# Ledger of designs, part 8: VH-VL binders against q58428r495to569

Target 1, 75 residues: q58428r495to569
Amino acid sequence: SGGKDINYIEVNYEIKKGSLFPPGFVDCNENISYNDEVVLIKDDTFLGIGRALMSGFEMKKAKHGALVNIRNVKS

## First folded at step 19 (VH-VL)

Design r5
Fold by ESMFold2, last read:
Structure r5 (fold): chain C 75 residues (1-75), chain A 124 residues (1-124), chain B 110 residues (1-110)
Amino acid sequence: as target 1 above (75 residues)
Amino acid sequence: QITLKESGPTLVKPTQTLTLTCSFSGFSLTTSGMGVGWIRQPPGKALEWLALIDYDDDKYHTTSLKTRLTISKDTSKNQVVLTMTNMDPVDTATYYCAREYYDYYSGSDYFDYWGQGTTVTVSS
Amino acid sequence: ELVLTQPPSVSAAPGQKVTISCSGSSSNIENNYVSWYQQLPGTAPKLLIYDNNKRPSGIPDRFSGSKSGTSATLGITGLQTGDEADYYCGTWDSYRRGYVFGGGTELTVL
């Protein structure tokens, strides 16, 4: 959540399995690497698990293409 | 009616810089979701995407050629220009420009209108 | 060097069905929309399928697309000699930050 060493991705909506695209993205740990496992959060609440499709640095500026493969969603 | 047309030299020498212009009509690069890309095809070979510029002036280049490619637009003239430096005989190909449609919210992304292509030969 | 893999060629008789596969990865086919392009001999490519399975206006319903995981498939039924062409899949690749095309498939109608 707030820990900088966690591979977090903050989103603005309640996610479902599939792809995270730029409109749903808020912020992330910029040190995430391609293919890392990531934790998706909203308002500091754990939502699910995904896999990064680009670096965290690139996610923060991306306007094109999926950012994360969302694999599991907390129900 | 949407049309795109490539123009530029058809013969260049090795080491020269190629400049190609895509002139289009029926749409504007000021319209959200509009982009223009360049794709080439060597004789008898597959399509290779080269570069893309969108309405928001974001630019993308194929990684292997990024240092050789420059893409720009003049929205008032409905033109996109591709420049490729240090041409080599392996760059001999037909070069196409095509309109890219991208929907920011859905992620829809495709090339729906293509120019006829221009064949560029790189030879001494 | 191919990011998206297609069979180099396929063939079938007039009136029959053929499928053309396109294999990629999570950074492209799995998480981004797939399109298919038809290139008739001596012509520019034409959009055939977009958003995995949608047809532009004027494309007959005997052309279809589907996607499962990291693989996409173009289906063509009721083959006609006018369908002889090269077929390319294409999609955005999030890791490479660019569009990618498959190697192309030459369809021959016997």
Scores: ipSAE 0.802, ipTM 0.937, lowest interface PAE 0.6, mean pLDDT 94
Fold by ESMFold2, fold request of step 20:
Structure r5 (fold): chain C 75 residues (1-75), chain A 124 residues (1-124), chain B 110 residues (1-110)
Amino acid sequence: as target 1 above (75 residues)
Amino acid sequence: QITLKESGPTLVKPTQTLTLTCSFSGFSLTTSGMGVGWIRQPPGKALEWLALIDYDDDKYHTTSLKTRLTISKDTSKNQVVLTMTNMDPVDTATYYCAREYYDYYSGSDYFDYWGQGTTVTVSS
Amino acid sequence: ELVLTQPPSVSAAPGQKVTISCSGSSSNIENNYVSWYQQLPGTAPKLLIYDNNKRPSGIPDRFSGSKSGTSATLGITGLQTGDEADYYCGTWDSYRRGYVFGGGTELTVL
């Protein structure tokens, strides 16, 4: 769908500014590239904005290290 | 009492394959968060991380040497083995194995116990 | 060649303070925990600081760590001649999918 062309990352918790690590990750657009701006969502609700630290394809496999630099969180 | 010790040849000819064994005690690679990494240091130069294997059998290799490195473990023997192919004089270094602690949930990541190192010379 | 940049050397007199910097990027220092390692002459490295600013048991509080953005700093106060060593920062790099060390800093206590 058209909404899925967006650089989204689905998480399982209410985020804070900082780093997203693998335990908080659920799914993402695998076409995300390193350093892309990404939107963080939970249950289709916008939570904030970050920067990708690896490709979306690699995020879906990752078990080690931060996935996203979370820069802004919805007030 | 956590200890690690490197073993293997100290002299290798160019093009040969180096096999190093890390033998450790006081912890197990069946324990969550445990890993063993290999780090080398050429004479008078900086530390260079090479590879890592964890309790879950996930493996990581430095990008520049990935095609030359193989890392494996034998959990029942408390050993980790590093194989490095096509050795060259620039690979002359002291090779260390070290225990890595990684906390999946917090992201803590550090090498807290190191072997004494083994010096490998690559010369014809 | 180096992913993490450190000054090659620093020096200060006994009893004084020194800082050692480590400069990296968002894929390493900014978003992953930083550790510092001390390597005394002729010995293997030893963990000095972990999780940016925590000390293992037995490391005196003269040693401190901090991080801001893509830079980390090791601080040493009350310098002693026994502190002469090489100091390395280290952290995971998410983009490279591996651990990285800085180039090392030689501390001389004059």
Scores: ipSAE 0.797, ipTM 0.937, lowest interface PAE 0.6, mean pLDDT 94
Fold by OpenDDE, last read:
Order: structure tokens, then sequence, then C-alpha cells
Structure r5 (fold): chain C 75 residues (1-75), chain A 124 residues (1-124), chain B 110 residues (1-110)
């Protein structure tokens, strides 16, 4: 329940600074809005921070274009 | 090898519906990554993207004209059709269809082949 | 409303270098691949650059593309009279969920 309260995006790869595209996208909080700061997670592990380029709802449907601007990656 | 050609009326009256057909060869809309888009250009003005349909039958429209635009494909005929309702003189332009290549995995996205365009004049 | 901004015109003498800028935002240029199109007078656009800096077959290496942040740049060296044309940048816009073009730049060879 607590996990659903954060702006999380689940990914399937080790991220780097740049752009998240649909192939690397697994799931997200649909409550994410455009320009929201989001937490990128893989297997319940924090990977980094990004900025949403669309709503979470749209991300789940998106095939074209980047989803998130990945700004900070945990070292 | 790859060609696209626009066809349809070159003169439309205001309030009427424009129907344009893009006939293409050298590729198929059954191939992953393939799409066909429509772009128009008013005389002496910039290119304006209108709509796109891809191999999965996913459709995209420019927001400003979304309610007026319909795009569809007939894969067996290698044709894409664009309809635009309630035409106005401001819609006078050369209309292009172009092949879109999109790589799902890399994010690559561009129009690599274009038709010659068809000029549509809206006038009473 | 133009989503991508280009200078309306640029000019240079034959043999010189010109650059054409394309300014956008986070939802388009910064995070999506930029392409450039050349439109010779009275003709349909032609793909000139794709994926920010790649040239299609047949495009000479005196054409180049680059991207930094929310801006992209087209470079043309060894300018020729045949390069006189309109040039457009284009890219996908993630927020608008559609393709967008710049306003175009008219290149004049002096």
Amino acid sequence: as target 1 above (75 residues)
Amino acid sequence: QITLKESGPTLVKPTQTLTLTCSFSGFSLTTSGMGVGWIRQPPGKALEWLALIDYDDDKYHTTSLKTRLTISKDTSKNQVVLTMTNMDPVDTATYYCAREYYDYYSGSDYFDYWGQGTTVTVSS
Amino acid sequence: ELVLTQPPSVSAAPGQKVTISCSGSSSNIENNYVSWYQQLPGTAPKLLIYDNNKRPSGIPDRFSGSKSGTSATLGITGLQTGDEADYYCGTWDSYRRGYVFGGGTELTVL
C-alpha cells in the first residue's frame, strides 16, 4: 500500500542517464503526472531518479517515444 | 524501390470532407517498425505533421485537428487513407504521405521516404 | 504554435560552413531522436539526418547533425549552390504523443 503512494517506475534493466523507452518499462504508478519526479526501481531496488515525460497512465500504453528523462543514477 | 503516392481530389469546397489515399510499394505495413504518416504544407509555410498509423494499427493524430482527422490502412492493398472533415480555406496545402520507420528498441523514429505530395485547394 | 524553433533563414558563400539550430524541450529534442529534412525548391522533403547524427545512404558527409540538451544543430560544410533549400528539424514529442517539425530554415547560398 505504501509503495503505491510514491511515484515509482519499475524497469527491467540497469539504467543510465538519458531516456527510458518502452522496452525498458515494466510498470508504474498511474498517478504519475507529466513533469513529476519519479523513482526508478528494479526488483524492489532503487536505481535512480527521473522526470516523467507523460502520465503514468499514458506510459502503460506508450509504444513511441521516451517515457522518462533519467537524471540521476545511483552509483 | 520504395515509393509512396498521394491521390484524391485537388479541389474541395468549404465544409466538405477531404479523403486522400496513400498508395505505397516496396514495403508492407505488416512489417514491424513500419508506419505511414501524413504531413501537410500550406503554400510558403512549414511542414505540419497530421497523423500516423503503424503496423499494429495504432493511430496518432495532431491534437489541434484530432476531431477532424481519421486515418486507416488496408494492408492488402498497401494503402493508407486520411479523411479530414469540415475543410476550410486555411486547410489549403500540399499533402504528403511518408513512410515512418520506428525502432521500438532503440527509439529511432523518422520519415525516410516521401510521396511527391498532392495539392489540395479549399475554395467555394 | 511551433513546438520546435528554427531560425527563419541563414546564408553563406559557396565553400563556407553554416549551422542551423533547432530548439525544443524535454518532451521532444532532449529525450527523442532528432531528424533533419531537406526540401529543395518545388520538391518533397528528403531525409537528411536521422538519429541525431546519422546520414542516410547518398547523403554526403559534409552534412552533419548533433544534439545537446534541448537543442539540435545541422551543420553543412563546403556549401554548394545546390544546397539552397529549406531545412526542417523533426522529432517525436512524448507529451503530445506525435511527431513535430520545426518552422523551417531557408538556406541561401550567396
Scores: ipSAE 0.901, ipTM 0.960, lowest interface PAE 0.4, mean pLDDT 96
Fold by ESMFold2, last read:
Structure r5 (fold): chain C 75 residues (1-75), chain A 124 residues (1-124), chain B 110 residues (1-110)
Amino acid sequence: as target 1 above (75 residues)
Amino acid sequence: QITLKESGPTLVKPTQTLTLTCSFSGFSLTTSGMGVGWIRQPPGKALEWLALIDYDDDKYHTTSLKTRLTISKDTSKNQVVLTMTNMDPVDTATYYCAREYYDYYSGSDYFDYWGQGTTVTVSS
Amino acid sequence: ELVLTQPPSVSAAPGQKVTISCSGSSSNIENNYVSWYQQLPGTAPKLLIYDNNKRPSGIPDRFSGSKSGTSATLGITGLQTGDEADYYCGTWDSYRRGYVFGGGTELTVL
């Protein structure tokens, strides 16, 4: 959890390019900062790359607005 | 029939605290996705969003005024109250309350019903 | 300084077409739904477009919305004198954790 240096975001669905909203969010590295590049994963599987729209701490409590701009999705 | 109406003083002195009440009907702030926001508009100027409170009692405030604003609701009275401290002549504006609809799953977010507004003048 | 930028004014003749732009950023327009509001002189704003391009009931299809990247556009065809108003874009800003409006655009129908 908090000891990882990887900017990971765990999601609960197969992503598409676009925006990650709170219902799809499971967990993340709390130390992510706004505009950081992030890695999206599901069940330990790499899904794609995005850019954070808020801090990881705020992602974990957010109920409103997009969390991540999903830029690349593994085909 | 969804309606919202702003009430409160129309003239305040500098440094005083403004308290505005939004009284609404035709919806409940206990209903999922419902919220009420406050927006102001100085004479001849743009709309400025101030604050929002939703059915789940989550509260949001514009960053520049966060320390001056308090928003609360009384769901039994169908009212939302905005308090703004340390009023200044630059705060002279028409103040609107509006119903916000937010869909948690889709991210839809918009103000679909607005009050008529109340004009508040801060004396110089 | 505004978070969302709109031209201050636009004008066109009756029956013509006009577009109104709204420029923002990744934290707002690019990743969050955009709405447009019409404010007729002396009145409260009214929702005109939501979810980037959807019309509420009662809004005619000559009003349209679109979005590309960090920009949104309101389109109005078949201009009527009753369309003279101020138009505002609005959206949630994820970084600021609040709603934001553009600076507004005054439409004049000559």
Scores: ipSAE 0.799, ipTM 0.935, lowest interface PAE 0.6, mean pLDDT 94
Fold by OpenDDE, fold request of step 20:
Structure r5 (fold): chain C 75 residues (1-75), chain A 124 residues (1-124), chain B 110 residues (1-110)
Amino acid sequence: as target 1 above (75 residues)
Amino acid sequence: QITLKESGPTLVKPTQTLTLTCSFSGFSLTTSGMGVGWIRQPPGKALEWLALIDYDDDKYHTTSLKTRLTISKDTSKNQVVLTMTNMDPVDTATYYCAREYYDYYSGSDYFDYWGQGTTVTVSS
Amino acid sequence: ELVLTQPPSVSAAPGQKVTISCSGSSSNIENNYVSWYQQLPGTAPKLLIYDNNKRPSGIPDRFSGSKSGTSATLGITGLQTGDEADYYCGTWDSYRRGYVFGGGTELTVL
């Protein structure tokens, strides 16, 4: 129920609408593709929804530039 | 006090390889957040980013020229070298090296100091 | 192919205000910091604006930057003849994994 059955991105902070950068990135589903809708989670808790700016594979090794456009944050 | 200077041949024949060196001072490419990029500008045309190498030896290349570009650094000499293979007259341009500042945590990213540029003409 | 789009030219009289737009996409402008560069005739570019709206030392406050959505804007007030130059926007593109520049805007002071 933590979104791991779909396109998920695990983060290490409380997100806000905007951009996810590498320092806040923990893990993701490598099956994520560019422009995919992704679920953002922290400690198996749903935080919000974003759009991938690159593949999950690329996210895991990226240190430069935003990874996800965070569109919706759970209130 | 921060300076960058491009050096290399100003005339290259078609199909030959261009090697440019960026010599810089006032900063170190071992410092976190520091990078050196290459940008070119054909006569009367726009700036075009080519490649970047950072303090952690990560390298980035423009997709369209990736197979032709190689970027490397010598931190002990404060130099960055760009090689570009199979040169063509269309590659005639002023080539700039510039210092990049990148903040890993904030995502800040810009070129704050530039060399004067070196003009490279590709002609038979 | 240019990833960022700028108007090719803008013009105004001294003392007036001009704006230069830079249009991109989600993978670049919307999610990454935008910088602006000024290139005076016959010279190398210099940093004018960074982090969307910050000015380096030596840049007067009549230069300003802003960003909204997939677009960025450079503003110049109190236009001076010395402002005649080419202006370029730039930013990181997350999908391309590289830096990108706009096509440049030629500013003419009438």
Scores: ipSAE 0.896, ipTM 0.959, lowest interface PAE 0.4, mean pLDDT 96
Fold by OpenDDE, fold request of step 20:
Structure r5 (fold): chain C 75 residues (1-75), chain A 124 residues (1-124), chain B 110 residues (1-110)
Amino acid sequence: as target 1 above (75 residues)
Amino acid sequence: QITLKESGPTLVKPTQTLTLTCSFSGFSLTTSGMGVGWIRQPPGKALEWLALIDYDDDKYHTTSLKTRLTISKDTSKNQVVLTMTNMDPVDTATYYCAREYYDYYSGSDYFDYWGQGTTVTVSS
Amino acid sequence: ELVLTQPPSVSAAPGQKVTISCSGSSSNIENNYVSWYQQLPGTAPKLLIYDNNKRPSGIPDRFSGSKSGTSATLGITGLQTGDEADYYCGTWDSYRRGYVFGGGTELTVL
């Protein structure tokens, strides 16, 4: 999908404003850097916008702590 | 019935390695959500988180001391060991071990039980 | 140096209310659960508040916690002399990938 061509975070749930934790994380672009704006997607559907709290590389390994600050959710 | 207790040398010379052991009871590091962390406090100063080891043997270290710190666990003995190399007088502090509860799904995270602490003095 | 910022000291008379602030950032307080710890003189810290606003068993309801944005607040009502202690906020820092404490606040009951 188009979302995968940018800083994307793939999630497995219907997000809400707040924090993304590892259980809801599926995949991401490893090129994401700390504080990058990211798009949140489920399958091929755009869900919202967030800010990365760590690199995409670290995000894939993280078990502890929030991964993304979810700032805007598509209404 | 949950207890933690720190043990090890109370006097260390500069450049030596400090080895502290946290012996605990009332819980197991095989239980999901359980972790044991080390926190130190220099005299009259703030708490400083040092390291954490959890039930999956994942280890976390404070960045500033990462190269000097090693944390490990012996689940069968209910012990967690912290080693800190190249000790310096600035490392003089009370060292605490504490149980961390972390809920993977909710993100809940806190230290709910603490040892009494052991005072370590680094001096020549 | 310190990731979480607290006022170094607060004071109030018995029976009054005090608040202790804890200021952080997006990578810690805003997105991770905040805990508060009470350290009585000469003792080990004790968990006072967890998950931003929950009290462990044995902690009276005159202790409360809240969080908004990148800041957390500990509230103590009906202040008692026995509340004289150091109070620390703590939380996970996602960027640092470790737990962090505030600088601590010394509470004096006048």
Scores: ipSAE 0.899, ipTM 0.960, lowest interface PAE 0.4, mean pLDDT 96

